# Ledger of designs, part 102: VHH binders against q9y6x5

Target 1, 379 residues: q9y6x5
Amino acid sequence: LPPKLLLVSFDGFRADYLKNYEFPHLQNFIKEGVLVEHVKNVFITKTFPNHYSIVTGLYEESHGIVANSMYDAVTKKHFSDSNDKDPFWWNEAVPIWVTNQLQENRSSAAAMWPGTDVPIHDTISSYFMNYNSSVSFEERLNNITMWLNNSNPPVTFATLYWEEPDASGHKYGPEDKENMSRVLKKIDDLIGDLVQRLKMLGLWENLNVIITSDHGMTQCSQDRLINLDSCIDHSYYTLIDLSPVAAILPKINRTEVYNKLKNCSPHMNVYLKEDIPNRFYYQHNDRIQPIILVADEGWTIVLNESSQKLGDHGYDNSLPSMHPFLAAHGPAFHKGYKHSTINIVDIYPMMCHILGLKPHPNNGTFGHTKCLLVDQWCI

## First folded at step 3 (VHH)

Design q23 (framework vhh_8dlx_2)
Fold by ESMFold2-Fast, scan of step 3:
Structure q23 (fold): chain B 379 residues (1-379), chain A 120 residues (1-120)
Amino acid sequence: as target 1 above (379 residues)
Amino acid sequence: EVQLVESGGGVVQPGRSLRLSCAASGFTFSNYWMHWVRQAPGKGLEWIGNIKYSGSTFYNPSLKSLVTISRDDSTNTLYLQMNSLRAEDTAIYYCARESYTEIGDYFDYWGKGTLVTVSS
């Protein structure tokens, strides 16, 4: 039978939660598998961009999902909702489920992973659920496991997405130990349910399972606000995205807008597009606006208003608070191996290798993940 | 089970005031930003305003002088006070809970709505 892979994301699972809270089910998964302690995500450290980077191996400037809110200067289209289903936004890259279906006579299955309910290059996941946050983890798991066992052509690549601990991280902030402990205990129980379900269905021994996330979370405060309205009048620009990375489309001369913003707050950096640091790989796309503002960790950009968020992400991808982890188990992976760090774009070529697929050109380096794999020499 | 139940709608004469209530249950009401949204017959949704868990409010600028949103966390109740009602205020009025998720709808729960008809 062809190799099979289930890719699971718990949104906003900060890497150091593993060191500050107890995860008996996840630790048992890791004991017989592998752990990457930190995954360096792409900038900006937001849900849609990083989920698409995981499945394409590309930086945001290359795959085109550059934020959760976007404007395309060439076509004049606006991505106004993070649930936008226009294929236009997703078609600058080929995600792994499309490659899986087109290179091999195989099926893909998806339970809510961003982009899987959208036809990309005229190809949609063979089995999928339309995004709906009200659908329980159990229902998502029931569908994905049914498709893994009962599909022809066989499902060889499956994805499962869950909104926690991101939603609670925003609501309570990552430093609220009492509330976060409760939330993370529930996540660990869901991981236990996942493993038990796979064992009961006879899938566990022959299925490769990756558990990862798109970003971390940092503590915010009403004492750490940057009021953009104190910097510049609304008549001078169109706001494409606000916080913690603001995307500014000038209505007047770009230099005049830049001059009004550049010294407004000591807690944000203001960049003309061509001056965005090269290390971000966030410049070469028409959906990246002429001016971007990048708030310092824990600072929130607002429009003459408070923020309800006690936790947030989107910050500089060099910050450990923005990093998720990766754990994996299955026939492709070593048992009891720990690795320090990989780049989030490295996950895609690793998954292609496991599935026997030829990767599309990408920004990942297969050598970075070799030590995780039983069929590779890692010196 | 999360429930939002609007009440206080009905037929009201132009120029009068009306207060709508939204009774919340099944969640910790005091921890959520709450919104009022309306839909006039044959038209799209129009956002009225929100109230944060702190009690701070932000209103649609076109409606700001005509409405007041308040909350009573001890009774898990959200209020919309409307003054100087006009025929164009005829709509179904919904209360909605703001989502903390980055994906999907901005509001994760809605009431069933209460109809306000402004007629002479």
Scores: ipSAE 0.000, ipTM 0.314, lowest interface PAE 11.3, mean pLDDT 90

Design q24 (framework vhh_8dlx_2)
Fold by ESMFold2-Fast, scan of step 3:
Structure q24 (fold): chain B 379 residues (1-379), chain A 119 residues (1-119)
Amino acid sequence: as target 1 above (379 residues)
Amino acid sequence: EVQLVESGGGVVQPGRSLRLSCAASGFTFSNYWMHWVRQAPGKGLEWIGNIKYSGSTFYNPSLKSLVTISRDDSTNTLYLQMNSLRAEDTAIYYCARDLYGTDYEFDYWGKGTLVTVSS
């Protein structure tokens, strides 16, 4: 019987929520499994980029999903939620569900994980749901557990994505204790549902389950706005992405646009593409624009308007507020082990090891996660 | 002081329906998942189902067609509705407060109420 893995993401689950709120069901999951307290994600700290990094083990410049809104200078194509199903955007990497299906003649299943409703290298997840935010967590879970239990060839890799607490984090901000407490209590309830359903179906003891997230959340304010219109006219550039990392495509000489932007705000760094800090690993891709603006934590870039966002993400990946966590349970994992930090790109080679797959070349380091695993020597 | 008190048990004829109640006191009832568990004479504990804060329920698959669990947070009361009772449903029925929800770990139990299905 081949190993099975279910990968679950709660979008925008900031690591320190675990310290500031009670999660009885998640804590019980961790008690009999492992916890990584901080996961250092990739830059930019956005949903599509980080979800694709989890399943490919690659930096954004390498896998090609460099933002939630993109422009490719070579092909002149635009990416947004309305055209995320064009395989062109996803074909610069091979996600784990594709490798799973091609190496072992095994099936994959997906409930809403970014990229799973797209054929990538002519391969789509064996079972999947087209993205629809209105579909309940319970319906997603019902489909995943049905596919895990009733598939031939067997489903060995399954993914489950949920939009909270990210949506509420944006609406209320992470410092709104009353609203965030309510939202996080509901998420803990969903974790309880997940474990209970797996136990009732006889899946729990033989299934590896990873619960993680793509990024954190930081508090924003109407008092922390950067008005781009105060520094440069719209006629000089095309805006590809706005906040907190603005992607600028010049309509005139690049140096002239840079000179207009470089002194726009003390709370924003302005980079020519070749000057983007090496530590970001955010330079070597045609979808990264000639000028990138990076706002300081908690600052929002706007176009002569207010922002309704009380929380946001996308900021510098060195910021603890941008970090998610990782918890895992199952036959591959130790019981009651806590680890301080891994890189988000390390998750992919760990998952390949658990499933017995040969990983594609990646930016992760298997050694960083070996202490989580029962079949590895750790000192 | 946490208290769970079951009521509504007794002798019932086969084919009849019965509703059990569990009165909770000494804690904020609306903050806890609640469970029903039964024990037939000379047998082990059998989990029946639970109910969450939201009112959403999970049932033992073998019992799903027989039972309905509900709660009234305004009166701190948990209910178990049983339909089409059979001799094999003879058991002591317990309500239990969920400690951490997922591993059927309970921190408080009622003393139980006996249901005897007999003609």
Scores: ipSAE 0.000, ipTM 0.348, lowest interface PAE 11.3, mean pLDDT 90

Design q25 (framework vhh_8dlx_2)
Fold by ESMFold2-Fast, scan of step 3:
Structure q25 (fold): chain B 379 residues (1-379), chain A 119 residues (1-119)
Amino acid sequence: as target 1 above (379 residues)
Amino acid sequence: EVQLVESGGGVVQPGRSLRLSCAASGFTFSNYWMHWVRQAPGKGLEWIGNIKYSGSTFYNPSLKSLVTISRDDSTNTLYLQMNSLRAEDTAIYYCAREYDTSLGYMDVWGKGTLVTVSS
């Protein structure tokens, strides 16, 4: 019988939350499984880009979801995180559920993972839920477990996405111990519910489960704002994305726009597209704009207004505050093993190995994750 | 000493309802997830459901329409409400405490209360 994998994401789960708060259910999961303490995500450290990197193993410039708000210079199309139904945006890569469905008699199931309610290369997840943030974790879990237990052909790859602790991280900021403690305790309870449901349905012993996240969270402040309107007049550019990475499409000479921006604030870096640091792997795509502004950690770019966010992400992916973790349990994984760091793009080839799939060309390195796996030799 | 004591069992006619109680003592009841488990004559243990300290519940899908689990932390009491009882619900019913640092590991069990569904 083919191996099975459930991939779970808790959006915005910063890695160091594990050290600063109690997670009895997650710790029990880890005790009999594996923990990767830090996952180095891709730049920009935002939800749609990183969720697509997890399931494709590609940097954003390669898979084409380069931000939560995008503009394609060739086709003149606009994308926002409220308009995810056009396959055009998702077709620059092949996510793992598509590959899984192209193998012999296999199905995929999805509860809200970004991209799973869109036909990609004419293939949509066999079972899916249209994105709706109002749908409870319990309803998502009920659907996923029903599909894992009652599908023909069998569901061998399933995904489950939850918006917390990202939504609360934005609202309260990650340094609000009282509110974040409450939110993270609820997440640990949900992990407990997940494991109990899988055990009671007879799925637990033969199912590989990965719990991870797309990014972390950093504290913002009304005292750390960059007012873009003080730098440049609106008539000189079209704004494609704002904060903490601003995507600028010039309406006049690019050099003139660059010169107006380059010294405006000591708390942001201004890059012409060709000067974006190579380490970001954020340059070779028509959806990356001619000028990119990158705010320093904890700084918010605004248009002559106050920011409502007390926490944010999207910052430099070398920052530990932007890193999530990865925990996993199941027949493919060692028990009680801790690993320091992997790249988020490494998750895809590992998952392909577990499922017996041939991965599409990708930016991940299987060697980085092989020490997590029982069928691999680790030096 | 840490104890769980079930009560409310007995002989009940088919189609009737019954509420079982579990009295907890010797520990901070409000800090623990609690479970109901049953064992029919000659059968293995069958998990009924659990309740978190928040009051949120998870049920065995086969039994969800039949049962409701609740708790009263002010009286350290766990409840199992059963409706539309059938002969196959005849079993010894146990309450159990989940160990917080080991998900799904039940470290304290009651002695059980017998429910017999017959006319």
Scores: ipSAE 0.000, ipTM 0.241, lowest interface PAE 17.3, mean pLDDT 89

Design q26 (framework vhh_8dlx_2)
Fold by ESMFold2-Fast, scan of step 3:
Formats: C-alpha cells, structure tokens, sequence
Structure q26 (fold): chain B 379 residues (1-379), chain A 121 residues (1-121)
C-alpha cells in the first residue's frame, strides 16, 4: 500500500510553550518520533498565509495568500475570512492535497485546514468539512479517521486543523500562566485522544503523523498602541489590513501618504513596497499594497480605539515568539531525534517525499529535513 | 567518512544465480532504508528495489520474481540475491541509502563505485 500521512495543526502554538508547560501526551509522541524545536515561519506571521505555506512550500508573495485580509489591485477583489471560498485567492499555488489527488489514484481528506473547502485548480479535497469553528475536535477527528479507513481510492493525505491555542492566546496573552496552562493541558489531552483513536482503529503503526502550527504569540498591552488616526486622515487612504502589519492603499500620491506615516511612531517601520526588506520575501505580488507598516513586537496598530487583544502575532518572522514547532511520528521518521530549526516552507517537500509525490517548484530545501527521515542520509 | 562498498560481481553464465553484498560504515545502518539500483552500458539508472529498516521490501515489478533483497543489521550488510541471470542483467550494481529512486530519479546518486556483473558465455 502507498504511504499515509496525517498533518495536524494547533493554531498559534508558540514553540517555547513546550519548555514552560507540561505535555505528557505530546512528550510520549516525541519520545518515539522526532521534534523540531523551532520552525521559522513566513512573513507575515498570520494564520492563512502560513497554513498555505505549509502545504505549498512557497513564500506568501509566491502563493498569493499574503494576509488574512487582502485586496487585489488588478481585479479589484477583496478577501477576508468570510470570503475564503473564492478560488481566485488560492489559485496562485498548488497545495499538496491537489497534487496527491492528481497522481496515481489517491484521495485526500480534510477537517478544516485553510483552503481545503475551496476548489483549487478545479480540484477540491476528496473528503472535506466546510469551515465551521463550532465543530468539535472530536467530530473532526472522527471524520478524518473514518475517511482514512473507509475510502476508495485510499486516503493517503489527511489534514486536521484546530483553532486553539490561538484564540486563547489572543484573549489572555501568552504570559497569563493560569489560563494558558489550562488551555495547553486541554490541547495535550486532545493529542492523547488522537493517538488513542489511531491505535484503537489499527492506523497508528503504518500512519505518518505530523503535529505542527503556523505561528506563535506575543504579549500585547494597552500601553503599547499606535494610533494611526493621529498620523493621517482616513480620506487619504484605504485600509486593507490593520495590525500588526498595516496594508495601506493610497487615495492620493503614494509619496505624500508615505511622508505622513513615516514619522508617526518610533515603534513602527513604514515601507514603500519596493523598500520592504528582502529577507521577508514579501514584495512580488499584486496583493501586497503600495505601503506597509510593520509594528514592533508587542505593539498594536489601532484607529483611535483600544484593543481587546492581550496577545497577537503577524510580527517579524525572525522573532522566536512567532515560531511554532514540529513533532512527527511514524514509519518515515526516526525515533527519539531532536532537531533545532527548519523553515516552514521545508515541510512541503518533506511531505511530498514521504508520500512519493513529485513536488511543484517551491522555496523549501529538502536537505533541511533529511535528518528527520529514516530513508535519508544524516550522520 | 560515510562509505558503501559493493562486492560480489563478476562474469557469470546465463541462467545462474549470484548474490551481491554492500558493506556500510559511518552511520547507524539499522535506522536507514537501503536500495539497489543498476546501470547497463549506455543506459540510465534502473531501480531494482529497496528494504526498510523494519525488513519490509519493495521491488521493481519487472524484476520481483527474479531478485530478493535482505539485510543483516548485526554486520551492517545489505544483500541482493539474483536468480536466472540473463544477458540483459549485465550492469554495474550500486547500493545506496536515502532518496527513493522510484519517485525522484533525478535526485539519486550512488554512494560507492559499484560492482560489475557480466552475463556471458
């Protein structure tokens, strides 16, 4: 039989949570598998962009999901979380489930992973759930395991997405040890449930399982606000995305808008599109606006209002607070191996290798993940 | 530092059997997939099969009834047993670890010098 892979994401799982809290179930998973302590995600460090980078191996400027809120200047279309079902936004790349279905009689299954309820290049995941945040982890797990056992052609690639600890990270902030301890213990219990279910159904021994996340979380404060209204009047620009990376579409001369913004706050960098640092790989796409504002870690951009968020993400991808981790277990992976760092774009070519798929051109480097894999040379 | 050394080749008559060996050193052999591939004169690489660290084997369907791959983790040695040898089996035989050539042929590099098998009479 062909190899099988289940890719699981816990949104907003900051890498250093592993060092500051107890995870008995995750630790048992890692003991007989592999751990990558830090995954360097792509800029901007937001949910939709990074989830799509995991499954395409591409920087945001290349796959086209450049933010959770976007505007395309060529077509004049607007994207928000509520508009995520338009294939237009997702068609600049080919995600792994599409490649999986197009190569040799294989099926894919998806429980809520961003993009999986959208036909991309006229191909939708063979089995999927329409996104609904109210659906429990248990129901998502029940559907995924049912599809892994009861599909023809066989499901060889499956995804499962869960909104925590991101939602609680925003609400309480990552420094709220009491509330975060409760949330993270619940996640560890869900990992225990996942492993137990796979064992009970006879899937555990032959299934490759990756547990990862898209980004981390940093502490915010009412003392660290940047009021954009104090810098520039709303009549001069259209706001495409706000915080912590603001996307500005000028209604007047771009240089005039830039000059009004560049001296607004010492805790915000203002870039013309062509001046965005090369290390971000965030420039070559029509959905990246003419001016972007990047807040310093822990600072929130607001419009003459307070922010209710005690935690946030989207910041510079070099910040350790923005980094998730990756753990994996299964026939493809070594047992008890710990690795320091990979890039989030490296996950895609690794997954293609495990599944025996030919990857589309991508920004990942297969060599970075070789030490995790039993069929690769690493000494 | 890392080495793979193939041996056991030579001149053999059609219809006979031959066993090739690959001695591995410089890495934890028991944790890695091992592969056999061959290259006939003037031809590209042809994947023969591989063996997982667990002992599970996978073969080129055109060769499955004619070859057997096995491993001895106590001696860090990989084996290829060939039966009913034909003139078209004349090739340099290589062992390798890592890349799965059945999926990514352009990324496959043999680690050793190989061992030549010539089938003639």
Amino acid sequence: as target 1 above (379 residues)
Amino acid sequence: EVQLVESGGGVVQPGRSLRLSCAASGFTFSNYWMHWVRQAPGKGLEWIGNIKYSGSTFYNPSLKSLVTISRDDSTNTLYLQMNSLRAEDTAIYYCATGYRPEFYTSGFDPWGKGTLVTVSS
Scores: ipSAE 0.000, ipTM 0.111, lowest interface PAE 19.9, mean pLDDT 87

Design q27 (framework vhh_7zox_3)
Fold by OpenDDE, second read of step 4:
Structure q27 (fold): chain B 379 residues (1-379), chain A 119 residues (1-119)
Amino acid sequence: as target 1 above (379 residues)
Amino acid sequence: DVQLVESGGGLVQPGGSLRLSCVASGFTFSNYWMGWVRQAPGKGLEWVSDIKYSGSTGYADSVKGRFAISRDNAKNTLYLQMNRLKPEDTAVYYCARELYTDSGYFDYAGQGTQVTVSS
């Protein structure tokens, strides 16, 4: 039988939640599998970019999903969470579910993972749910497990996405122990439901399962705001994305816009596109705007509007608060092994290896995950 | 000092071809969006084509399928291949730096090169 892999994402699950809160079900999952304590995600640390990096192994500049909100000056197209279904935005890369279907006589399934309801390179997931935040985890889980168990050709790769604890992190802030304890308890219960469902269907021993996230969450405050309107007239630029990384499209000469913004706040770095730090791997794409603003951790970029968010993400990807975790279980993985850190782009070549797929060119390093796998030599 | 120097214009018959060149100096060419605008007699400036950092190209509807923009960063040169030229293409063509198609803004342009399409 071909190997099978289920990739699960709990949006905005910060790595250190595992240290500060109790997760009986997740800890049991980890005990019987592997844990990567910290996953260094890609810059910017946002939902769509990082989820696409997981399934392509590419930095954002390479796969073309460079933010949750994008603008293409040539076609005049916009990308947002409410307008994300144009293949134009996704076709700069090949996600693993497409590879899975094209390289082998196999099917892929998806429950609301970003990009899975879009035909990419004229290929759409064999089974998928259109994104709907109102659909319960139970319904998503039921569909995924049904497809894993009863499909022809067989589903060998599946994705499952859930919006928590990200939404709650934004609302309460990650430092609200009372509310976040409640939220994280529910997530652990969902993991319990997942494991129970797999056991009931006889999938648990043969299915590889990865539980991960796209980013963490940092505490924000009304006392840490950067108001752009205090520095530059709104008529001089178009705002493509706002906080904590603002994407600026000048309507006047770029240098003048830059000069008006460069000293706007000591808690914000302003970069011309060509001067963006190399470590971000966030330069070589036309969808990155001529100027970007990067707020310091915990600071929020605003216009003449107040922000109600007590938590946010998208900051420097070297910050621990932005890092998620990765746990995995199944025949491909060791039992009871813990690893300190990997890069989020390293997940793709690992998944390709597990599934027996030839990976597309990517930025991941397979060597970083060898110690997690039973069939590899670990130095 | 920023300098853009266009060449390659001239008189051509309808259906003919021209290739325009623009040599840039005084700035890091590869770091900028580049494009072409034109001005016909009695008309305003019109966006023709642009090319971004990674080579993505755009074209006005009036020239799509006939014109091709390209760049050689090693030579600091912008090109416009114009095929199947029409009398309506008659204009002064300008090489432009930081051409934003959304606003039509650019920060520098060359002296221009005359293109005349006539029988």
Scores: ipSAE 0.026, ipTM 0.328, lowest interface PAE 4.5, mean pLDDT 94
Fold by ESMFold2-Fast, scan of step 3:
Structure q27 (fold): chain B 379 residues (1-379), chain A 119 residues (1-119)
Amino acid sequence: as target 1 above (379 residues)
Amino acid sequence: DVQLVESGGGLVQPGGSLRLSCVASGFTFSNYWMGWVRQAPGKGLEWVSDIKYSGSTGYADSVKGRFAISRDNAKNTLYLQMNRLKPEDTAVYYCARELYTDSGYFDYAGQGTQVTVSS
């Protein structure tokens, strides 16, 4: 039988939550599997960009999903809705479910993972759910497990996405231990439900399962606001994305806009596109605007208003608060192994190896994940 | 990384023809306007032609009716068919990626290919 993989994402699961809260079900999963303590995500540290990096192994400038809100200067198209199904936005890369369906006589299944309800290179996931945040984790799990057991050609790659703890992280902030404890205990219970369902259906021993996330979360405050309207009149530019990375499209001379912004706040960096730090790998794409503002950790860019966000993400990807974790269990993985750090782009070539797929050219390094795998030599 | 590799230049007699090719890699070719710019000895860069991903074209007055730009999005290749060449067409020809378009602004160019029109 062909190898099978289920990739699960809990949006906004900051790595150090594992040290600050009790996760009995996740800890049991890890004891019989592997844990990567920190995953260095891609810049910007946002949901759509990082979810697409996980399944393509590419930096955002290469896969083209450069933000949750985008403008393409060449085509004049706007992307601002999570339900935008125009393949144009997704066609700069080939995600693993497309490769899985095209290289082998196999099926893919998806419950809400970003991009899976869009035809990419004329290929849509064999089984999928149109994105709807109101659909319960239980319903997503029921569909995925049904498709894993009852498909021809067989489903060999499946994805499952859940919006928490990101939504609560924004609402309460990661330092609200009372509210975050309740949210994270519920997530641990969902992990317990997942494992129990897979055992009940006879899938557990033969299925590879990865549990990961796209980014972390940092504490914000009404005392840490950058009022963009104090820097520049809105008649000078079009705002493509606001916070914590502002994407500025000038309506006048770019140099004039840059000069108005560059010294406005000590708590943001202002970059002309060509001056964006190379370490971000965030420059070579039309959807990256001519001027990018990057707020310091915990600072929120606003337009003459207060912010109700007590937590946010999108910040510099070197910040530990922006890092998620990765845990995995299954026949491909060692038992009881802990690894310190991988890059989020390394997940894609590892998954291709597990599934026996030839990866498309990517920014990941297979060697970084070798020690997790039973069929590879480590040390 | 963005790479643009030109070929097809050479020495040709006045009235002759050449076809230039440019192979692109490191970006999604079909999403960009592509163009050709040239530099004659001792002169600045001159825009020659550009082509939108959908096939719409523009030409400098000096080459209109003699040159034809085309692209193959499946092969990531840009072409310039140059007919009825004149000594004034002697230049290094650069394949270029056009970004923030209005007046033929280009952000990347290849190494260039030499075209010499001489008797």
Scores: ipSAE 0.000, ipTM 0.089, lowest interface PAE 24.0, mean pLDDT 89

Design q28 (framework vhh_7zox_3)
Fold by ESMFold2-Fast, scan of step 3:
Structure q28 (fold): chain B 379 residues (1-379), chain A 119 residues (1-119)
Amino acid sequence: as target 1 above (379 residues)
Amino acid sequence: DVQLVESGGGLVQPGGSLRLSCVASGFTFSNYWMGWVRQAPGKGLEWVSDIKYSGSTGYADSVKGRFAISRDNAKNTLYLQMNRLKPEDTAVYYCATEGYSDLYPFDYAGQGTQVTVSS
């Protein structure tokens, strides 16, 4: 039987939630597995970009999913509901489920992970669900476990995505202890259901399971707004993405737009594309706009002073509030081991190693995850 | 969990009027802010208007005095009354709500309704 891996994402699960709330089921999972306390994600710290980085091992400028809302200057295409299923947006990289199917003639299965319902390089996940947020965690879990047990060729790589705690983090903000406690307890119960289901089906002891997330969450406020309309008139630019990273496409001279924006607020940085900090690895792609605005943590860029979000993400990836965690259990992993930090791009080459796949060129470093694995020596 | 269904778009002459509707289901509508955003051909997303659960409204300067947002909590329906329409108002209009997933732009905001202002 070939090695099997289930990759689970709880969207917006900030690393510090583990220390501030009780997770009895997750703690039992960690006790017999490994924990990485902080995962340094890629910039921008948004859902689509980071989920694609996890499965490709690439920075956003390299895999092409540079935001949740995008414009491609060369083709003049917009990333929208009709275009998010267009392979054009996803074809700048090869995700692990494609590699799994092509190198080993194995099957992949997916419950809602971004990109898995799109044919990428003419290859779609062998088993998948079209994205629908209304589908319960239980139905996603039932499909994944059915496919893991009843497929030929065998499913060796499976993904499971859940929208919480991100949706509630936006609605209530991460500092709303009462509402976040309720939401996080439900997530812990879902982790308990996952483990119990795998045990009942005889999968638990031989399946590698990774539980991770794409980003964290920070508290926002109506007292921390940047009104873009006060900085510049709408006739001067096209807005591609708004907050907390605004993507600006000038309709006039780029320098004139930059000069109108550069001193408008002390709570945002304004970058010409070539001046974006190298540490972001967010420059070398046609989908990155000529001017990028980056709000300070907890500040929201708005048009005409209204915003309903009490929590948000997308901010500087050096901020601990933007970092998720990674926990893992299974025959590939040590038991009871804690590690401080890895980069989110390091997850891909680690997963390739576990599955016996040759990774595509990537930005991850296998050495960063070696101490998690039983078949490796830690220097 | 969240479903938003827009309607009421169409072709209209400059100076005309349209009323857009958005029927919401799968959440407690009266507890959420609701808004309208639009995307003109070949352009990015533009915020148009919102109405908070507290009842306060906001409008983009380009539509202020011409558009009116309202809600009917008993019918779980959001409206946008558009008056004195201009060719520049031509766009796909999307209904949006707080607390939906940011994963797929427009999938959780609704599918949109096309408004074309032309002679």
Scores: ipSAE 0.000, ipTM 0.153, lowest interface PAE 17.0, mean pLDDT 88

